# Ledger of designs, part 9: VHH binders against h2kzm9r124to488

Target 1, 365 residues: h2kzm9r124to488
Amino acid sequence: RFTIDTSRAKSNQYVVSLCSKKIGIIEYPDGRSDKQPCDVYWHNVVLSDMNKIVTSPQSRVNKFPGMTELAKKISLTHSISSMQKLFPDEYAFYPNSWFLPAHLADFHAFYRKAQALGKTEMWFIVKPDEGAQGTGIYLINSPNQIRNVDQRQLVQEYVADPLLMNDKLKFDFRVYGVIKSINPLSIYVAREGMARFCTEKYEKPDSSNFKNLYAHLTNYSLNKANEAYVHSNTLQDQTRGSKRLLSTVFHQLESRGVKTKRLWHDIKLILVKTTLAMLPEIMLHYEHHFYDSTGPQCFQIMGFDVMIREDGTPILLEVNAAPSLTADHIVPHPGRTLLEGGQRVRSIVDEVIKIPLVRDTLLLV

## First folded at step 17 (VHH)

Design d6
Fold by ESMFold2, last read:
Structure d6 (fold): chain B 365 residues (1-365), chain A 124 residues (1-124)
Amino acid sequence: as target 1 above (365 residues)
Amino acid sequence: QVQLQESGGGLVQPGGSLRLSCAASGFTFSSYDMYWVRQAPEKGLEWVSWIDESGGETYYKDSVEGRFTVSRDNAKNTLYLQMNSLKPEDAAQYYCARVTETGGFEVIYPYDYRGQGTQVTVSS
C-alpha cells in the first residue's frame, strides 16, 4: 500500500489529506513512529534539512532542494538571460533584463540598437536593491533616467501593451506545471489554472503620465489593505482582484478572435523552456544536497505566471516554487484583526483547480 | 495499444524532398493534436511541427518554416510531413508524437512518441 507523510504540509495539508483519502493512500499526518519510510513526503516549502528527513532512495518528495532560491526573480532571470544570449528567438518570452551596475553598458547598447530599429516608446521598470516590497520601484523610458547608476538594481522591460478584457482590467494566468522527475526529465501541465484580475483599470504609460503612474505604483504597493488577495511579487506587474478559471477566460478570448490553441501551445513551450533553463542548477543542487548517500526521487508542482500581449503573445512573468494549494482563505472575525484569529471561507474557484491538481499529482507519482 | 509507425525516410541530396508518413492505431486519431519531432546524433529531441486535431491549424519551428508542411488524413489515420529544400542540418531520426493527456494533465516533456522513427539523411 502507498503511504504519505504530510506532517510538514502545514496549510496545504487539508487538500493533500482530502486527496489521499479519496485515492486510498495511507496518511501519516504526524509522521511515522515505527521508523519506516513513507512512499511520498509532502512538504509545504523546500526544507534545508530535507536530506535528513527523506533518506530512502525509494521515497518521493514534492520539492527539489534549492528550488525556492532558483525560482526567485534574481536566479530565474540569470538562468533565462544566459539562454537568451545563446538562443535569443527561443527565449524571447521573458522580458529583457539587466543587473546594474554590471550590465549598464549592455543596457545602453540595447536601448541604442532598439532606437536604430525605430522603436521610440520603450518602458522599463527599475527595482533598487532596497525596494523589496515595492518601495522605490519606478518606470523609465531611457537609461538616463536611472537613479544612482552605481547601486545594485534590476532593470527589466515593462510590458506596456497587455491584452485587456472588456472590463479594461489587466490580468495574468497562473499555470500549474509538474516536474515529475529530472533524470529523465518529465514535465506535465495542468489543463486548468487560474486567471487573476487587477481591481484597477490599466493605464498605459506615456511621457505625460509616467511620473504619476510611478507615484501610483508606489502608493499601490505601500498602501495595503486587510483583503485576502495577495500582491504579486513581480517587478513587471501588480495584480490583485477577482479570480476566474483559465478555461473560462480562454473561452472569452476565443470569442474575441484570439487563437487560443496557439496561445496554449506557446504557454506549454514556456514551461518546458523555463524548466530547461533552470535544469543545470536543479541538478547541481540535488547532487550537492545528497552528496553523502543516494537521495530520493523529487517532484514538484510549480506555478508559472504568464501575461498576454495585445498581439496574443504570452510572456513569462514569474515562477513560484511553492504555489498555495489551499482551497479556502481566512478573513478576520468582525471587529478583530487577523492576528486575533479568523474564519475560514471556502473558495470554489480554488477547489476546482487545486483538488484535481493535487489528486492527479499523487496519481502521477 | 497506442501505435505510431513512421515511414518515408531515406537518403536525399541537399535541396531535395521527402514525404514522411505516420500510421496511427489504437486510439481515436482525429481527437488528438500531433507533433513531428526529431533527434539528430548527439542532440536532444526537438519539436519540428504541430497540427491540431482537424488539421485546421499548424505551427512550425522557425528553422523549418516555409520548407516543411504538416498535414493529416483523419479518414486514413495518417499524419504526414512534406519536407522540401532539405538541408544537412535536417538530418535526423524523425518521430510522430501524440499530445497525450492523463487525468487533468497534458504531457509536455518528453514528447509522447511510440515508434522506431524514420531516418532522414542529407548528403551529396
Scores: ipSAE 0.724, ipTM 0.850, lowest interface PAE 0.5, mean pLDDT 82
Fold by OpenDDE, look of step 17:
Structure d6 (fold): chain B 365 residues (1-365), chain A 124 residues (1-124)
Amino acid sequence: as target 1 above (365 residues)
Amino acid sequence: QVQLQESGGGLVQPGGSLRLSCAASGFTFSSYDMYWVRQAPEKGLEWVSWIDESGGETYYKDSVEGRFTVSRDNAKNTLYLQMNSLKPEDAAQYYCARVTETGGFEVIYPYDYRGQGTQVTVSS
């Protein structure tokens, strides 16, 4: 039987333990006392001592060294921009981006050129490099509106023409991919994913509504705080929820005449092209981390946030090297705000997505 | 067992044309989307075109759009790729491929179910 060390799984321990039990893997939640290697090591984060913990080249670990940093906004942009220079048409799925302070002058130049061409309604999104879950994000329509030009941050063109359904709520997809190996490269995509909906109706950004992040940002961590957030308790209810299954939304889109097969194909290509753009850096980090020995085989679950434009074309918004694998929500107490505390409630959408994802990943490796 | 066999490759001059064929067996051909992929020397595997199970939807890589046409005959279990106005950069080993599913996953790179390929050479 396969063995798994979950001593460093932390927040992932519950789902990994559950799945291990289901598929007959022997779990060591506290590590092996006999100092024998496990077949699989599941880590929540990559630590500098991973090469000391995972010593057998026959073992597998669920994280690539350096992936967390590489998936960050500026690092990701560097990787993709390198490919955009070589293949501009193939990598058009990533918005024009500038990392500050280094590209501030370039951003100004871009803006001036756009203005000269009559593009006066351009909006940009500013993202802190270290920010997570929508923290510190804001919209601008001029470079002069950047709050701190000396701070490390990413500026991107804002997608102002999202595909909307009848509810007029902006949404994106969290698509899950698995990098099974890098030599040779092997990539899988989960057929089930998540759709995240804003809690306020979308309107094109203007001076009156650009601060309404509930209408412009799809992040769950942000929208869950809004009273308009819709929690779903059943698969039937999730069709109108703030979180929906990817398959449900695809079905809804198909009913509206969207070419969902083409859309899915385009999304798969984004995953492949993005991974290829990152691959040189992944390889370098791996070699550096395991320079003194034959390293273990690494695999990793990745999250890709994808927005669909009105014309049906997908755009990559963000890559997450450690997507949340938790399957519960915190629901505020009746009459109280989320800040005042809440009750942990099972999320049927998260369960349907994440449990099979982890299970099937373990079966894959 | 899934089997795919490509044919129709050869040597052509720039601006020339080729028609590739792929014979499929070992699965219900009409139930699957099919793909053409290619690999040039010292380059990775790249997607070229796909066609849905019915043949009603087709999609192409931007660099081949307007020059290549994918089609299928489900009665004959055969996939086709008409390549017109060939360029030197089109030279590669061409493969037909089917999507592979494992559990709740689809394999998106590389394609596991592919044939031995057929060589396309474009030279003056």
Scores: ipSAE 0.845, ipTM 0.926, lowest interface PAE 0.4, mean pLDDT 93
Fold by ESMFold2, last read:
Structure d6 (fold): chain B 365 residues (1-365), chain A 124 residues (1-124)
Amino acid sequence: as target 1 above (365 residues)
Amino acid sequence: QVQLQESGGGLVQPGGSLRLSCAASGFTFSSYDMYWVRQAPEKGLEWVSWIDESGGETYYKDSVEGRFTVSRDNAKNTLYLQMNSLKPEDAAQYYCARVTETGGFEVIYPYDYRGQGTQVTVSS
């Protein structure tokens, strides 16, 4: 019988157990006592001691060693920037970037050159290499506004021309990719994903408003703490929720004349090219982690955050090595802010996305 | 058994034309988007063109746009690539590939090519 060890699944437990039951997989939520390996090990994060937990070369584990570090903002940008130098047209989906402190002088030089060419207003987003997704992100319009210039952080050109829906909200897509294997490389994309909308209408940055645009970023964790945050609990609410199905937004884009099949093609290329840029380091970490034994077969669900320009071209914003697989969200208690506590409620949008994602990943491996 | 068979390659002078064909069998051809991809010596596979299931939308790599035209005949289960104004840079082994789905996923790497391809050689 096909077996799965979920003893380290933590926040993933509910969805993985549900899918295991539906497929007929035998689950070991506390691990096995009989010294037999399971066919699959499901971890919620990349574990540093994976080589002591998953010891059979016949087993599969849903994480690659080192992937958390490789997907972090500065490491990711280093990988993509290296490919941009070799293949600038192929990797144009990633904004001009400078990783501090090493590239501080290059960033100043870029800014001075652009000013000399008559650009009166330029915007940049600053992404610290630490913290939860979107924590600490801010906008600047000159290099002298960078906080803690001696810390590892990413400065990128800000994409100020986002495509907006009829409600004038900025949004991004969370697209799920599955790296099934790395030798040979095999990558899948989930056809369904999530669109995440800001809670306030988009305003282009200018010198008078750029500091208050911080709350308009589409990062789910930051927007979730905002009292104005809106959740969708049914498929019928998709047009007005802060989280909507990717498929619903694609239909809306198509009705507005966006060439959505080209958009989807370009998004798929982003997933492939990003993974290819990261692949040498993924392979190196795997070989290093399992240097004294034949290691397990790793696979991994990755989250890709993609923004769409007004002209319909997609831009990669972030990569998440352990995207949330929960089907619930937390809302504030009546009369309280979310920061003062909350309660869990079912998220239909998350269920429609994440249950098939996990089910089909288990069938794939 | 899914099969894709490429044909129509050959030797042509710069500026010449070729028409490639891809015969599909073992699946419902009209339900799938298709790629043309190519492999030059010492290079990886590169995407050349894409066509949707109906043939109503097509997209091309910038270096071939205006010179290449992808089309399909769903009644004959055949994909075509008309290549005009051929350049030495276009010399490669050409493959057709299916945009393959499994469950709620699409396969995005490697390209789902099944044939041996057809060689295009461009020289004076």
Scores: ipSAE 0.712, ipTM 0.857, lowest interface PAE 0.5, mean pLDDT 82

Design d6
Fold by OpenDDE, last read:
Structure d6 (fold): chain B 365 residues (1-365), chain A 124 residues (1-124)
Amino acid sequence: as target 1 above (365 residues)
Amino acid sequence: QVQLQESGGGLVQPGGSLRLSCAASGFTFSSYDMYWVRQAPEKGLEWVSWIDESGGETYYKDSVEGRFTVSRDNAKNTLYLQMNSLKPEDAAQYYCARVTETGGFEVIYPYDYRGQGTQVTVSS
């Protein structure tokens, strides 16, 4: 029987343990006392001593060294930008981006040029490099509005033409990919993913609404705090929820005449191209981390946040090297805000997505 | 066993044409979307064209749009790629590929089910 070490799974322990039991993997939640290697090691984060823990080259570990850093906004932008220079048409799925402070002058130059060309209504999104879950993100329509030019942060063109459904809520997809291996490269995409909806109706950014992040940012962590957030209790009612199944939304899009086959194809290409862009650095980190030994086989579940433009083309917004695998959420008490506390409630949508994702990943490796 | 066999490659001059064929066996051909992919000697595997199971939808890489035409004959279990106005940059080993699903996943790189390929060379 296959064995799995979940001693470092931490926040992922529940789902990994559940899935391990389901598929008959012997779990060691505290590690193996006999010091024998496990077939699989599941880590929540990569630590510097991973090479000391995972010593067998026949073992598999669910994290690539350096991937967390590589998937950060600035690092990702560097990787993709390198490819954009070589293949501008193929990598057009990533918005123009500038990393501060290094590219501040370039950003100003871009802005000036755009203005000279009559593009006076351009908006940009500023994302702190260390920020997560929408924290510290804000919109600007001029470089002069950057709050701190010395801080490491990513500036991107704001994609102001999202595809909207009848509810007029901006949404994106969390698409899950699995990098099964890097040598040779092998990538899988989960057939089921997540659609995240804003909680306020979308309007093009302007001076009156650019601060309303509930309309412009799709992050669950942000929108869950809004009273307008719609929690789904069943798979039936999730069709109108703030969190929906990707398959549900695709079906809804198809009913509206959207070419969903093409869309899915394009999304898959984004995953591949993005991974390819990151691959040189992934390999480098792997080699450095396991420089004194034959390293294990690494695999990793990745999250790709993709927005669909009005014309049906997908745009990559963000990559997550450690997407949340938690399948519950906090629901505020009636009449209270989330800040006042709430009850942990099962997220049906998350369960449907994440449990099979982890299970099938374990079966894959 | 899934089998794919490509043919029709060869040496052509720039501006020339080739018609590739792919014979499929070991699965219900008409139930699967099919791909043409190619790999140049110093490049990775790249997607070229897609055709849905019925042949009703076709998609192309931008660089081949208008020059290449994918088609299929489900009765013959055969996939085709008509390549016109060939360019040196089109030179590659061409493969037909079937989408592969494993559990809740689709394989998106590389394609697991592909043939041995057929070589296309474009040279003056």
Scores: ipSAE 0.843, ipTM 0.928, lowest interface PAE 0.5, mean pLDDT 94
Fold by OpenDDE, last read:
Structure d6 (fold): chain B 365 residues (1-365), chain A 124 residues (1-124)
Amino acid sequence: as target 1 above (365 residues)
Amino acid sequence: QVQLQESGGGLVQPGGSLRLSCAASGFTFSSYDMYWVRQAPEKGLEWVSWIDESGGETYYKDSVEGRFTVSRDNAKNTLYLQMNSLKPEDAAQYYCARVTETGGFEVIYPYDYRGQGTQVTVSS
């Protein structure tokens, strides 16, 4: 029987344990006392001593060394930008981006040029490199509006023409990919993903609404705080929820005449191209961490946040090296805000997505 | 066993044309979307064209759009790629590939089910 060490799974332990049990994997939540290697090691984060824990080349580990850093906004931008220079048409799925402070001058130059060309309504999104879950993100329409130019942060062209459903809520997709191996490169995409909806109706950014992040940012961590957030209790009602199944939204799009097959194809290509862009650094970090190619095989679940433009073209917004695998949420008590606490409840949408994702990943490796 | 066999490659001058064929066996051809992919020297596999199971939808890499045409004959279990206005950058080993699903996943790289390929060379 296959064995899995979940001693470092931490926040992922619940779902990994659940899935392990479902598929008959023997779990060692505290590691193996007999010091024998496990077939799989599941880590929540990569630590510097991972190479000391995962020593068998026959073992697999669910994290690539350095991936967390590589997937950060600036690092990702570096990787993709390198490819954009070589293949500008193929990598047009990533918005123009500048990382501060290094590219501040370039950003100013870009802005000036755009202004000279009459593009006066351009907006940009500023993302702290260390920020997560929408923290510290804000919109600007001029470089002079950057709050702190000395801070490491990503400035990216804001995509102001999102494809909207009838509810006029901006949404994106969290698409899950699995890098099964890097040598040779092997990538899988989960057929089920998540659609994340804003909680306020989208309007093009302007001086009056650019601070309303509930209309402009799709991430759950932000929108869950809004009273307008819609938690779904059933698969039936999720069709109108703030979180929806990717398949549900695709079906809805198809009914509207959207070429969903092409869309999905394009999304898959984004995953591949993005991974390819990251691959050299992934390999470098792997070699550095394990010293040679005799290290364990790494695999990793990745999250790709993809927004669809009005013209049907997908745009990559963000890559997550450790997408949340939690399948519950907190519901505020009646008459209270989320800040005041609440009850933990299962998220049917998350369960439908994440449990099979982890399960099938374990079966895959 | 899934089998794919590409043919039709060769040497052509820039601006020339080739028609590639892919014979499929070992699976229900008409039930699967098919791809053409290519690998140039010192480059990785790249997607070239896609056609759905029915042939009703076709998509192309931007660089080949308008020049290449993918088609299929499900009765003959054959996939085609008409390549017109060939450019030197089109030179590669061309493969037909079938989409593979494993559990809740699709394999998106590399394409697991592909043939031995057919060589396309474009040179003056």
Scores: ipSAE 0.840, ipTM 0.925, lowest interface PAE 0.4, mean pLDDT 94
Fold by ESMFold2, fold request of step 18:
Structure d6 (fold): chain B 365 residues (1-365), chain A 124 residues (1-124)
Amino acid sequence: as target 1 above (365 residues)
Amino acid sequence: QVQLQESGGGLVQPGGSLRLSCAASGFTFSSYDMYWVRQAPEKGLEWVSWIDESGGETYYKDSVEGRFTVSRDNAKNTLYLQMNSLKPEDAAQYYCARVTETGGFEVIYPYDYRGQGTQVTVSS
C-alpha cells in the first residue's frame, strides 16, 4: 500500500490530495498516528526539522534541505557564475553578473570591451545585498552610476531586447523541472508550463524613462513570483498580466517563424546546466542535514523562469524552489474587499498545468 | 526491450571522415526524435545533434555545424551521423539517444542512451 503524508502541504494540499486519490495512494492529511513512516512526504516549503519528520531511508520527501537558500538570486548567481568562468559558452544563458566590490574591476573591463565592440546602449540591474525584497534595486547604464561601490551588491546584465508578442507585451515562461534524485542525478522537465504576460506594453529603457521603467520592472518581477508566495501579504494592487499555456505561446511563436523545437532544446539545456551548477551545494546541504543517519530520498519540483531574446535565444531569470501548486485564486465578494474574505475561483490554466505536474511526479517517484 | 547499438567508429586522420550508425530495436523508432551525444575523457556527455522523428528537421552543436550531418532511415530503424573534416576535439565515445517521454515529462538528464557507444579517435 503506497502512502503519502500531506499534513505539511499547506496551500498545495488540495492538488496533492486530488492526485493521490486519483492514483490510489493512501493519504494521511493529518499525519500518521501509528508512528509508521509514509512512502512519500509532501511539504509546502523546505522545513528546517525535516530530519525529525522524515526518518526512514526508504521514504521520499519532495524537498531537498537548504534548497530555498540555494535557489535565491545571490546563491544561484554564485553557482552559475563559477561555471561561466570555466565554460563561458555553455553557460551564456545566464546574464553576466558581478559581485561588488570584489569584481568591480572585472565589471569595468566588461563595459570597456563591450564599448569597443560598438554596443550603443547597455543596461544593468543593481541589487544591494542589504534590504528587503525588491527595495533598493535600480537600473544603470554605466559603471560610474553604482552607488556605494564599496558595499556588497550584485550587478547583473539587464536584458533590454526581449522577444515581444505582436501586441508588444513582454513575457516569460515558467518551466517546471523535477529533480527526481541526486545520486544518481535524474532530471525531468514538464512539457507543459506557463507563460506570463505583462499588462502594459514594453518600452525599451532609455535616459528619459529608466527610473519609471524600474518601477514597472519591480511590479513585473513581484507579480511573476506571486505563485510561489501566494497571498503572503494583503494586496489591493492588481497586475493584470495574462497567464497562458506554454504550449499555446510556442504555437504562436512558431507561426512567426521562431524555431520552437530548437528553443525547447535550449530551455532543456538550461534546466540541466543550472541543476549541475547547483549540485555540489545541494549535495553538501543534504550531507550536513543528515550527517548522523541515512536520510530519505529527496526529490523536488522546481520552477525555472526563462525569457526569450528577440533573436530567439532563451535566458534564465530565476529559479523557484517551491513554486505554487495551487489551481485557484481568491476574488473578493461583490461589494466587499479581499480583506473581508473572498470566494475561490478555478484557474483553468493552473489546473491544466499543475494537476498533471503533481500527478505525474507522484507516479515518477 | 529497447536497444540502441552504435557502430562505425574508428581511427581517422585530422580532416578525415567517418559515418556512424545506430541500430534501434524494441520500440517504434519512427515515433521518436533522436540525439547523437558524445563523451570525451574527463568530460560529461555532450550533445552533438538532434533529428526529429521524420528526419525533416535537424540541429547541431555550433562546433560541428557544417561538418556533421545527422540522418535517419525509418524503414531500417537506423540513425546515422556523417562526420566530415574531423578534428582532434571530436575524438570521443559517441552514443545515440532517444528523446524519452513519460506521462507529461521528458527525460532530460541523463540522456536516454542504451548502447555501449562507438569510439572515434582522431590521430594527429
Scores: ipSAE 0.725, ipTM 0.865, lowest interface PAE 0.5, mean pLDDT 83

